# Miniprotein binders against q9h3h3, part 216

Target 1, 235 residues: q9h3h3
Amino acid sequence: EDGFTAEHLAAEAMAADMDPWLVFDARTTPATELDAWLAKYPPSQVTRYGDPGSPNSEPVGWIAVYGQGYSPNSGDVQGLQAAWEALQTSGRPITPGTLRQLAITHHVLSGKWLMHLAPGFKLDHAWAGIARAVVEGQLQVAKVSPRAKEGGRQVICVYTDDFTDRLGVLEADSAIRAAGIKCLLTYKPDVYTYLGIYRANRWHLCPTLYESRFQLGGSARGSRVLDRANNVELT
Short names: E, the ipSAE of ESMFold2; O, the ipSAE of OpenDDE; V2, 0.75 times the mean of E and O plus 0.25 times the DockQ between their complexes.

## First folded at step 18 (miniprotein)

Design gE12
Fold by ESMFold2-Fast, scan of step 18:
Structure gE12 (fold): chain B 235 residues (1-235), chain A 103 residues (1-103)
Amino acid sequence: as target 1 above (235 residues)
Amino acid sequence: GSRELKREVRELILKAWLLIFKAMELADKGDVSEAIQVLREAADLFQEAAKLAQKAGDPEMAIKALEMAAWVLEWIARMLERQGKPDEAKQAKERAEQIKEKE
């Protein structure tokens, strides 16, 4: 029903990055103000273009919460792209390992857990849980898309600072589950977005690294995590 | 009104990003000349979005759209250099610098 391809979702995210963000910044704002901010800016009601009747009068790309220790580091994206172009020209094999090496060399290490939810109470409730976990220090930073398309799903992105740190990625999954989230989660490193790896590709790279499924009464984490590239259960 | 113009600006920007991802796909397949053509269209759309953003009273978006147009033209220049077309690459670089000066 959503009709969006992986390319369209990626393009929407890149376009949204260019617009202003509504941010709760725990580095400068007391945690006691979070509940009022969440009530003022529920993602099901904030509109992409600032439609009449929405909480925003101007276009909004993302609604975000920054944790106390948040320190943005996007790395050297320009150098990464130049090196990727050189690698393709060199005739060297392109594998998950060579992409990982390029990402490390250029410090493009961030990645994110993604969840897609329909607009409504469940989306707003999920976002509130994630936002509280960020402010309380169990997660580092998160963002959620505003409402753009009638009936279209919205995305919550929960970031980790280093996709090569598997334990850190798994700890973020655990914190998301502890916040009450039960839907499917997928993990994507930002390097894949910058290099155009968003679906099946000629190098046979899996477009996401991990998948998390809720498991009632299972592990202490509340989930089963799969390494998608190797098809190996991690939890 | 202003809101309708701001929405149209975002529609142009979305189209430009879709063309960027299409160009990545073409370049990955070795269709470099087609990728360059698609990227030129993307750069044009970002410049159109910047002009419309100014009319909409949105100078922040106008600046960001121009930054993206310059970035796309710099990418075109790198692709042209790799194809052994240095004169065309220089023209693309000069166009990018011209746009950056407007920011």
Scores: ipSAE 0.809, ipTM 0.932, lowest interface PAE 0.5, mean pLDDT 88

Design gE13
Fold by ESMFold2-Fast, scan of step 18:
Structure gE13 (fold): chain B 235 residues (1-235), chain A 103 residues (1-103)
Amino acid sequence: as target 1 above (235 residues)
Amino acid sequence: GSRELKREVRELILKAWLLIFKAMELADKGDVSEAIQVLREAADLFQEAAKLAQKAGDPEMAIKALEMAAWVLEWIARQLERQGKPDEAKQAKERAEQIKEKE
């Protein structure tokens, strides 16, 4: 991954967070309405800026599906950032364990499985599968980027509540695979986004905690998961 | 038109976020003075985006852009305090408070 590309993707995601989201909220909307909503707002057709001919007339940052049990907990991001800055000036060592503890202290625990797909049928099909898994309770919450750039890839993010809960992270991977997803997945904790860990850094931290590759046969999960932080295969 | 103005607003916001990530990298390397300079540019871009958002008929984005400008100025204040420049830090913090009061 080029550092420029990683920074640009992170910046696009932060900018998108500031705009309105198109949300199917299973906490308040019957599951029977999902198929019509997916047909109305396919991510390959929803445009970032509300371009003519798209289903949206206004800018859209994200298209999201909230599960019935979804309860957002962003933690204390401001406290996390201030503490990170203080830690850097303290001269104390910065390690994966130090970051993990900082995230725990400030309750910034969410993370996400990421998949990047070109606009088109495969993206819309993958998103529909993920959205159904969320509404059916196999996943908690997910979002997908709208179409912003000609020829550019779009991203689907599937969230878990706690990146330190390895079993929960692996369970989400299994649910993604069960939904029919076969592309490469990478897992990133949100704490890394807030601290700008998206590229090579002076502490030699791996910006991706896990990597999942589809594996046909020989695996109950349908995938092979690698722990990139510890360089160990988990399956 | 209105659509073109709304797109321009988002382009300014994207540029400001790119500068924030660049400032994070500079601060991580210990280049604090350069990080502060880049953060000042980011705050200016968020304020410019807020003004343009008002002209585009998007007051919600204008408020969010001002909130980001204030957040960046508070970050600048923290960096200036660590550099032993408390008077400059106080000025940056006061500017952030002025922006928040007008939201």
Scores: ipSAE 0.799, ipTM 0.926, lowest interface PAE 0.5, mean pLDDT 88

Design gE14
Fold by ESMFold2-Fast, scan of step 18:
Structure gE14 (fold): chain B 235 residues (1-235), chain A 103 residues (1-103)
Amino acid sequence: as target 1 above (235 residues)
Amino acid sequence: GSRELKREVRELILKAWLLIFKAMELSDKGDVSEAIQVLREAADLFQEAAKLAQKAGDPEMAIKALEMAAWVLEWIARLLERQGKPDEAKQAKERAEQIKEKE
């Protein structure tokens, strides 16, 4: 992705993190209430800044669904950033393996499958499918951006707890496809965002680890997943 | 009105985050002095957003914006320390602490 676009999207996500979230938390709310909640807060109608006629009068950063077994672990982000700064100052070589080990050392392991969709029926339908998969236990946690006045695409983020667990990442992809999602998906570790790894980075690291494309006909998996960092097909 | 002010607050916050990511890029390239300048602008924008959030009747955002300003100033202090500028680093750290005390 273009450096400017990737940086702008990352900045928008960080700004959104600072605002209130509309959350369906399956750890404390019965699953039977999900359909009513989805009908009340369709992402194509929830506005970023709270507009007249929208479901929200106040700003909303994200619309999220937490699974029953969801246990957030952000790791030691401060320690990660301090270690990264020290590593750069040391002049030692920085490689994909070094970055991965740094993330492991500081337990900053979460990552996410990303999909970008235009506001409308397809977005709301895709989000409802993802939300049900989370509440039913096939996915751990997901969020979707509200509608901005600028009329751009909205993003659905489906998180996994460990980007180094390839099987877990692939299982999340399968669950997304089983929910009826057919668009392009890309997977990004949160460590890349915290350390500023975008398309235009000095270490020439690919800014996403995986890419998933919907597979028509004959495939039991429902998708083809590529390792973008090494340009190797995984499925 | 209040909604328009709350939107302006979010526009300042977004601009500050864009500067943070620009500073990360500059720091990664070794342009540390430029990164510090960009981070100082980000800290100022977060502080301005906090003042505007108070006027908008949004004290929760005001607190979060001040927390971000302090975090950016602490990052500036670390970068100044690495450049061998301990007196400037101390000033940045002291400014961050003053912001945290007034939250």
Scores: ipSAE 0.768, ipTM 0.923, lowest interface PAE 0.6, mean pLDDT 87

Design gE15
Fold by ESMFold2-Fast, scan of step 18:
Structure gE15 (fold): chain B 235 residues (1-235), chain A 103 residues (1-103)
Amino acid sequence: as target 1 above (235 residues)
Amino acid sequence: GSRELKREVRELILKAWLLIFKAMELGDKGDVSEAIQVLREAADLFQEAAKLAQKAGDPEMAIKALEMAAWVLEWIARLLERQGKPDEAKQAKERAEQIKEKE
């Protein structure tokens, strides 16, 4: 959305990262337990601060599902930030290519497909589909925000290991669509968030790399994917 | 009660993160001195959140808030060094080290 909303959403996400997560970890938990876990912790009912009547009694930052092959690697975020500061003071041109190279050098490569949904059946159903795809091995890891305020939208994030691997990003989109998801999806590399690039900026960097729209009776993939940075359709 | 204190802790942490993103925006525009000032406020809020988290019976959050305060102070030190203020940078680094030692 606008700059203010994007800034506030980014701050909320970073604050949420610091709190405990409710995790279904397929590396150590049998897949047969997933349905019971999803029924116990529907994202429309789990509250950010453990409000009375919610299934959680303590604050929860995220509800997450880790796939069998999930191996977390945030890279060297501090080194990335120091290098970014040096780049800005160097007077060298800042372009998508130079930022991409910084991300590669410091191994800050993760990115995510995002979908925003109102609390309710549609959110819980979408999350259940995504969670099953993760446990079945079609996606690697995903998380969804708890309910933080009355009427506020919640976000589902589906991660890929490497935003520079276009094929991997597109395969994740296909798996999301195969799980029954029909809403708008946008793909954002984590590197932009760590550098404070979450809206229009003076370097003309686009923090949203891809946009996916469901296409009824459309492509074999079930969606149209647009490369937002180059304004090129990838279907 | 402790539930109300835990919510207050999260409100302080959210305010600190909003200041961090504001500092990133200021830094990107070249307003480094103002970015440093905003980051000092963020570090103070994380330290306040850590104290409140300890009182709320939330030692895990207290540790994370202190880690963030130290991280912000190290960032301030890097910016001060780039501005040619090594004495102030050293003070910020020493504050970060003191916080890490208390963890």
Scores: ipSAE 0.824, ipTM 0.936, lowest interface PAE 0.4, mean pLDDT 89

Design gE16 (at its last look DockQ between E and O 0.82; V2 from the best seeds 0.84)
Fold by OpenDDE base, look of step 19:
Structure gE16 (fold): chain B 235 residues (1-235), chain A 103 residues (1-103)
Amino acid sequence: as target 1 above (235 residues)
Amino acid sequence: GSRELKREVRELILKAWLLIFKAMELANKGDVSEAIQVLREAADLFQEAAKLAQKAGDPEMAIKALEMAAWVLEWIARLLERQGKPDEAKQAKERAEQIKEKE
C-alpha cells in the first residue's frame, strides 16, 4: 500500500468512526441471536451511506462485534500527541523503540490485524467466522467496513489490547486462522495512525509490525508470522 | 433532500480528515507552519459539516463535527505555542471554546 493509500484509508476509517455503528454486543445480546444478526447485516450488502435496497437506511460507519470481555480503552491519545510533538521539537532520534515507549507511557496500546477482501460471499463468510470467534471469546472485538464504492475492498479489523504483547498478537492470529481465514494479514498498532506515521515517513518507520501468511500443513497456528521490524519469523 | 445533504456532510468530514493526516505528515516533516494552515482548513470543513448536518436534521453529527473542529483548533493552539506565537495560540483556544459553547 502506497503511503497515500494508507492515509486515505486512515481518513476513511476516522470519518467512519464518526457515523453510527451496527453492533452485536455479546455482553447484552444472547449468542443465539448472532446468526440472525449476521443474516440481517451481511457486510457485503450494508452500505456506507444507507443506499436504497441496503439492509441499512441510514449511514453506517462500521459493523462490529463485541465479545464478553471487551472493554474499550483508548488511553491518553492527546497526551501521546503532545509528547510526540515535543519529541519532534527536541530533535531527538525517533525509533520504533521511541514509539513503543510513548505508547506505553500514554496507554495507547491497541492494535489490529487487518485483512482486505472484495465484497461478496467470501467477505461475508470471513466476517461470520470472525464474529463467532469474538462471541465465543477467542477474540475480543472486531469490526468490518461497510460497502462504500463499487469494486472497493472492505476491511476486517480484529483488535488486540496490547501491540507490545507478542503472545496476545499471535494468539489473535491463531484464532483468525482457526476461524477459516486464509488471506494475508497485517498487524498495525493504532499509535502509528494517531501520530500520522505511514509507510513514507521521514524516519523510515514501518507501521506494520507483523505480517501473517497462511500455511498449509505448518505449525498448529496454521500461519507464518513475520516480525517486519526485525525481519524475523516468529512461528 | 436530507439524504443528499447527509452524504455531503460525510464528504466534508472525509476531506477534513484527509487534511488532518496531511497536516500530521507536514508536521512530521518539520513544516509546522504549513501544517497549521492545513489544520485551519480542516477546522473550517468540520464547522461547515456541522452547519450542513443541522440543515440535514442530523444534530448528533453536527455535535460530533463541532467537537472535531474544537479538537483541531486546540491542536493548532499547541503548535502555535511551540512556534513561539502565544497570542495566536490564545485566539485558537478561544475559538475552540466558543465552538464548545455552541454544542
Scores: ipSAE 0.881, ipTM 0.952, lowest interface PAE 0.4, mean pLDDT 92
Fold by ESMFold2, look of step 19:
Structure gE16 (fold): chain B 235 residues (1-235), chain A 103 residues (1-103)
Amino acid sequence: as target 1 above (235 residues)
Amino acid sequence: GSRELKREVRELILKAWLLIFKAMELANKGDVSEAIQVLREAADLFQEAAKLAQKAGDPEMAIKALEMAAWVLEWIARLLERQGKPDEAKQAKERAEQIKEKE
């Protein structure tokens, strides 16, 4: 197909995961070096494939910042996929609860708040705020896509360790808003991507668990968070 | 030159991932034989990408592409076992192990 689909976006993200990343790692790099690094690698200027005139001469899949407390854990994705295949042939109902239990059992618990922004000052400013929040310890890890050769929007991903930990997910939302972010945020557990489950699926599973909207003149938090699966406002 | 070869590698990798997601869709519909066929194509593309990445002076991508090919072959083997095709499953597992040893 000529247009973007959920499958194309997922495939591009997975391919980008395999390329080198530009990483500021607070576990090994002094925080005083962050501002210089941000100025050297603004996401509006770093290119996906190393275009002439960009800060990078080689392909870059992601630009990322790792916080002091970042501890990578991929989980048992192969076991998750095998269990999913077995579940589909078992005759047992496929529900949000059984999917959640599969994710817990295989320790595939990561999820991320997503925001999409056009290249330019607003993107670079938003990324700088998020990166500072990570280095200062309010967030654990974040990444931003580089500029594609011909494309508009880029994505900032802010990870949490456990999508079942609602308070941790809401704390991450609050830290994102404190960094000055006003755009729509959506929260997606990684488990749905690993199983190929999209919004239009036969089980009516909801791969976007939460939406966060900036609220002008609103609550003390500055956001309104909706639980998409239960259609319940959390704030 | 080397930059154009590296870009060709990324095109192969993206195509392989598109096939992976197509295979997930087919498997989720119950079309397992078709999913296996698509996964074989994805594994072949990852191996082609690895060979080209080596020629382009990108050995880190070559290793990652081989790891993906092995992962796809193990997935194929699992699906073939469910179809009652253990000899084909064994061949896919053996191919995956050969790739892992080269890493």
Scores: ipSAE 0.817, ipTM 0.924, lowest interface PAE 0.5, mean pLDDT 89
Fold by ESMFold2-Fast, scan of step 18:
Structure gE16 (fold): chain B 235 residues (1-235), chain A 103 residues (1-103)
Amino acid sequence: as target 1 above (235 residues)
Amino acid sequence: GSRELKREVRELILKAWLLIFKAMELANKGDVSEAIQVLREAADLFQEAAKLAQKAGDPEMAIKALEMAAWVLEWIARLLERQGKPDEAKQAKERAEQIKEKE
């Protein structure tokens, strides 16, 4: 079940990347315009294919917000994939360490906290909180999927620039919680998607590095974070 | 109409991406020949999507679909080189270059 769902979600995300994005870019747009933009493009109402009655008349892949300091770097994905193919042919062991080294060498370092929510008020409210945190500088960049005609859950992705920077990943989790988000979060490096590691694999690589669960009253961070790869609580 | 064609284009693109992830799974298992076959199907779907996007009045998507077809063909060429099939690899690379020139 999970394997099929993960594969299909990955394919949908890559297909969506190819369509136009609705972007609030804080590098060029005053923060005072954010509330109007959020009201115009609530993710529960923006449709994937530009259905009649939606705010968009044309297909939309993603709704995104870029922070004032956002500087995108996708790295050398082609070089990463070629090096991965060479590694598999070489007979050398494939481990989390060797994959991490490939990611560093090719500068494919971005990763994201993921949350899945049903279309509706709670999704729109969560997205507004995340968008404000990005514009205010607590997060770097985020995007949310538009509504599919068939319904189903939508995804909010909150990116960090370097998945090897544990402190940066944890700071992003803290900022998400401070924005009022209470649902389950999972953290995935983009490198795994580019290498086709989106589920269980023969090398026992874990494409989900961290898991964050909301906790009231106990944690000063507002959440408990688990290192999924090593089964260690980071609190 | 045009909106229906644009949706059909996106359905072809989604099918192509599903084949790409299937090919990654096959290659990761060592089934490289099967991966190449699946990637050829993905490249064909991206080219079909580009033609349909042009007909739908969506030239931006047509260009992106052709870019993906070229990328898939370059990936096929790398896999063929690793299998010791340099002539087939050269043909795949030449097809990718031809598609890039068509953009």
Scores: ipSAE 0.853, ipTM 0.941, lowest interface PAE 0.4, mean pLDDT 90
ESMFold2 (binder alone), look of step 19: mean pLDDT 88; pTM 0.879

Design gE17
Fold by ESMFold2-Fast, scan of step 18:
Structure gE17 (fold): chain B 235 residues (1-235), chain A 103 residues (1-103)
Amino acid sequence: as target 1 above (235 residues)
Amino acid sequence: GSRELKREVRELILKAWLLIFKAMELADRGDVSEAIQVLREAADLFQEAAKLAQKAGDPEMAIKALEMAAWVLEWIARLLERQGKPDEAKQAKERAEQIKEKE
C-alpha cells in the first residue's frame, strides 16, 4: 500500500464511524433473528449514502454484529494523543514498546483483522460466516463497510479487545478461518490510526502487526500467521 | 435534494479527515506551523459540514461535525502553546468553547 492509499482508507473509516451503523446486537436480539437480518442487509447491496434500490434510505457508515459478551471500550483517546505529543517533544525514543506502553496506560487496546473483498456473493457469504461466528461466541464483534458507488473493494473488520494479547489475536484468526475465510488477512491496532501510523513513518514502526495467509494442509489451524514487525512466523 | 446534500456533507467530512492525517504527519516531522494551517482548514470544513448537515435535516451529523471542529481547534491550541504562542492558543480554545456551546 502506498501512503496515499493507506491515508485515504483511514480517513474513510474515521468518516464512516461518524455515521449511523446497522447493528445486529446479540446482547439484546435473539440469535434466531440473525439469518433474516443478514438477508435484509447484505453488504453488497447496502449503500454508503442510501441510494435508490438499496435496503437503506439513509447514509450508513458500517454494518456491524455485536457478540453477547461485547463491551466496547475505546479508551482515553484524547489522553493518548496528549501523551503522544508530550513524548515527541521529550525527545525520548519512540519504539514499538513505548507505543504499546502508551496504549496500555490510556486503555486504547482494540485492534482488528482486516479483509478486502469485491462486492458480490463472495463478500456476502464471508460476512454471513463472520456474523454467525460472532453471534455463536467465537468472535467478539465485526463490521463491514457498505458499498460505495465508485466501486472498489469493501472491508470486513473483525475486532479483538486487546492487540497486546497475541494469543487472543491468533485465536480470532483461527475463528475467522473456521468460518470459511480463505483470503489474506492483516491485523492493525486502533492506536496506530489515532497516532497516524498507517504508512511508512519516521519511527520505522510496521503499520500492520500481523498477516495471515490461508494454507490448506500446511497448518493445523488452516493458516500461517506472520509477525510483520519481527518477520517471524507464529504458526 | 436532501440525499445529494447528505452526500456533500460526507465529502466535506472525508476531506477534513484527510487534512487531519496530513497534519499529524506534518506535526510529527516538526512542521508545526504548516500543521496548524492544515488543521484550521479541517476545522473550517467540519463547521461547513455541520451547516450543510443542518440544511439536509441531519442534526446528529451536524452535532458530530461540530464536536470534531472543537476537537481540532483544541489540538491547534496545544500546538500553539508548544510554539510559545499562548495568546493565539487562548483564541483557539475560545473558538472551540463557542462551538461546543452551539451543540
Scores: ipSAE 0.809, ipTM 0.933, lowest interface PAE 0.5, mean pLDDT 88

Design gE18
Fold by ESMFold2-Fast, scan of step 18:
Structure gE18 (fold): chain B 235 residues (1-235), chain A 103 residues (1-103)
Amino acid sequence: as target 1 above (235 residues)
Amino acid sequence: GSRELKREVRELILKAWLLIFKAMELADQGDVSEAIQVLREAADLFQEAAKLAQKAGDPEMAIKALEMAAWVLEWIARLLERQGKPDEAKQAKERAEQIKEKE
């Protein structure tokens, strides 16, 4: 991916995190209210800054759905960053394994499947499918970006709580496919974003761990998953 | 108006985050002094965003922007300490604490 574009997308995501989110929280809201909420806040119409004519009058960073069992844990990001700086100063080898251990030590374990879609029916339909899967308990939590610019793509992020749990990551992919999603998916651990590893780097680390492609007429999973870091097919 | 000011606040915050990622790249390349300079600019932008957010009637964003400014200053302090500049590191850390106390 283009390094410049990846950096800008990461910065936009961090800025968006600081703004209010429109949340359907299945822990406190009956599942029967989801369809009305989705109709009220389609991501193709919700604007980043609360533009005139949009469903929102104030800035919105993200539109999110929390599952009934969702329990947020971002870990110790500050401790992670300090340890990373110390590791770089130490001259010790930096590998995927050393990053993994830092993430485990500081409990910065979340990761996400990403899909990028143009504003419109397909985006809104894909988001509705993901949201229903979250409320039904097949996924833990998901969010989608609001519309920021004419013609700009929007992103749906489907989170897993532990990127080191490969089975959990693959199960999330399966649930996304079962929800009717057919576009390309990429999986990125949040630890790489917090450490500024989102493109080519001097340690030759691959910030994208997995890639999922829809396979027409495939198995029950409906996708072919590649371990991009090791160039090995998993499904 | 208030809406336009709120948009300007978000533009300053986006610029600050772009500088944070630039600083990460500079630090990773060993250009620590340049990274600190870029981070100081990011901290200033977050503080500017906080002031503008107050004027826009957006106190929640003002608080978040100040929290980010403090976070950036604490990172600057760690980098300065690693460069063997403990007095400058202490000043950066004290500035971060002052910002947090005013929350």
Scores: ipSAE 0.807, ipTM 0.931, lowest interface PAE 0.5, mean pLDDT 88

Design gE19
Fold by ESMFold2-Fast, scan of step 18:
Structure gE19 (fold): chain B 235 residues (1-235), chain A 103 residues (1-103)
Amino acid sequence: as target 1 above (235 residues)
Amino acid sequence: GSRELKREVRELILKAWLLIFKAMQLADKGDVSEAIQVLREAADLFQEAAKLAQKAGDPEMAIKALEMAAWVLEWIARLLERQGKPDEAKQAKERAEQIKEKE
């Protein structure tokens, strides 16, 4: 898509997770301070390594906004990974249903809507819209990658608590669209990332569960959502 | 200087994560021996990144890199158990514990 493999994008995200994050935490910071914070740290200007002239003097992995009700729970990732290894040695079929059950058992339920945008005004504007929706309570949490020397596009991730809750996932899509976002969105559960499952895998699993496209013209208005795994239109 | 070293640390960490995902693919295909080899390279890169991070004045990243090296070594131990190599698995676990103790 941007010249990088899915593996490379996943590796960049995992490496970024290890660095400090620039966080606007609405649980402890008044909402009135958000606009100043967004102006101070536009994602097109914040650099991955703290380059001269950027708002940051030190490396930054992610720029994030936490909503007032945000309560992080990553679940039992170690237990998930051990169970995945056991499943592979058991000879039992590996299917979307089997992975879903594994994720439920170990409470590794978070997932995210992803959008990829080139550095610049459109990225900063999109991030500001998402950040405001988070602080206003329409979304729970979001993050955006900083500008990297190697990377062409930056990614905005909008998280939901439970990828098995289809209504919640679709509600997040609606909130993203209401924030003015018109680009392609794809939804991926974190369980696939923790298990190293991406686009090309031997089990033919689709780690992208949903795809959302903005629609303005024709006989329909609004967002069209597809269940990518089952090839079913949800709209 | 410090910024250049901090960038080099992140480049080593990225390489290590790429090897982790490659190892996941290999293990998933049943190429367990190759997965272990690739994971040993990843553990070495995380340890190199930790040493370079200390030199760069970034002790927080050094700790995180060592934590990742220990995690990779623990995964190597589980894969070695699957291959019926318990003595090698024990050595990998002991190396992970040594890293954790020196953090």
Scores: ipSAE 0.798, ipTM 0.929, lowest interface PAE 0.5, mean pLDDT 88

Design gE2
Fold by ESMFold2-Fast, scan of step 18:
Structure gE2 (fold): chain B 235 residues (1-235), chain A 103 residues (1-103)
Amino acid sequence: as target 1 above (235 residues)
Amino acid sequence: GSRELKREVRELILKAWLLIFKAMELADKGDVSEAIQVLREAADLFQEAAKLAQKAGDPEMAIKALEMAAFVLEWIARLLERQGKPDEAKQAKERAEQIKEKE
């Protein structure tokens, strides 16, 4: 049942990727304009389809903030998928290392910390904190979903450029916590989305690489980070 | 009106992506033939979405939907090649090229 929800959320995210994004790009826009932009486009009020009364008149897939150093690289997704299909049809062993190697070979390295929040003040406040951290250089890039359904939660995604860089992933968690975020975070590499790794799978791959829980005085980073794949506490 | 059509386009696109993830699950289980059938349905939905996007005055979405239809058909072709069905794979590739030409 949880797998059904994960697949539907992934499909919604892929569909949203195809629509226009509302972007604050710190590479071209002065940081002093951020607060006005956040006030104009609070994620609890921006609607997926441009509903009457929302700040947008047209469909919006994502609301995003790009940092000054942001350099996007989606990699060779088609080559990744072709290689994965060849491996599966060959009957050869599939291991966590093989998947990681395919991701490296095809440069599909991005991953993200995910947090799900109900529409309202807390979502808008959390997003503002994340957006400021991106513009100030503590995070590379982030996006948040618009409001699509009454009562439905929205997602904030905070990206790192390389899921194999554990230090980078942990530094992003620290920056999220420093921004005042206290909810549960999970980290997923984009390669898992492109290969359909969401449910319990025959390869016994953990669909989430890391999990972060807020703890007062627990760690130097302000959170407990678990390596889900190895079931080891890192912080 | 236009807003309702744009929403319908997004509903078709969402349905197509749900089928893509279902096809990935089927392929992972070794049900490759069923995965191909599900992917064919996804490609058809992207083409339908492209036509409705044009009617809705959304040419950018129409182009993106056609690109996805072609991508899915090329994926079907690769799976068919792996199954030792080169003639069927060629037909799928030709359909993808036809869609690209009509963009």
Scores: ipSAE 0.796, ipTM 0.928, lowest interface PAE 0.5, mean pLDDT 87

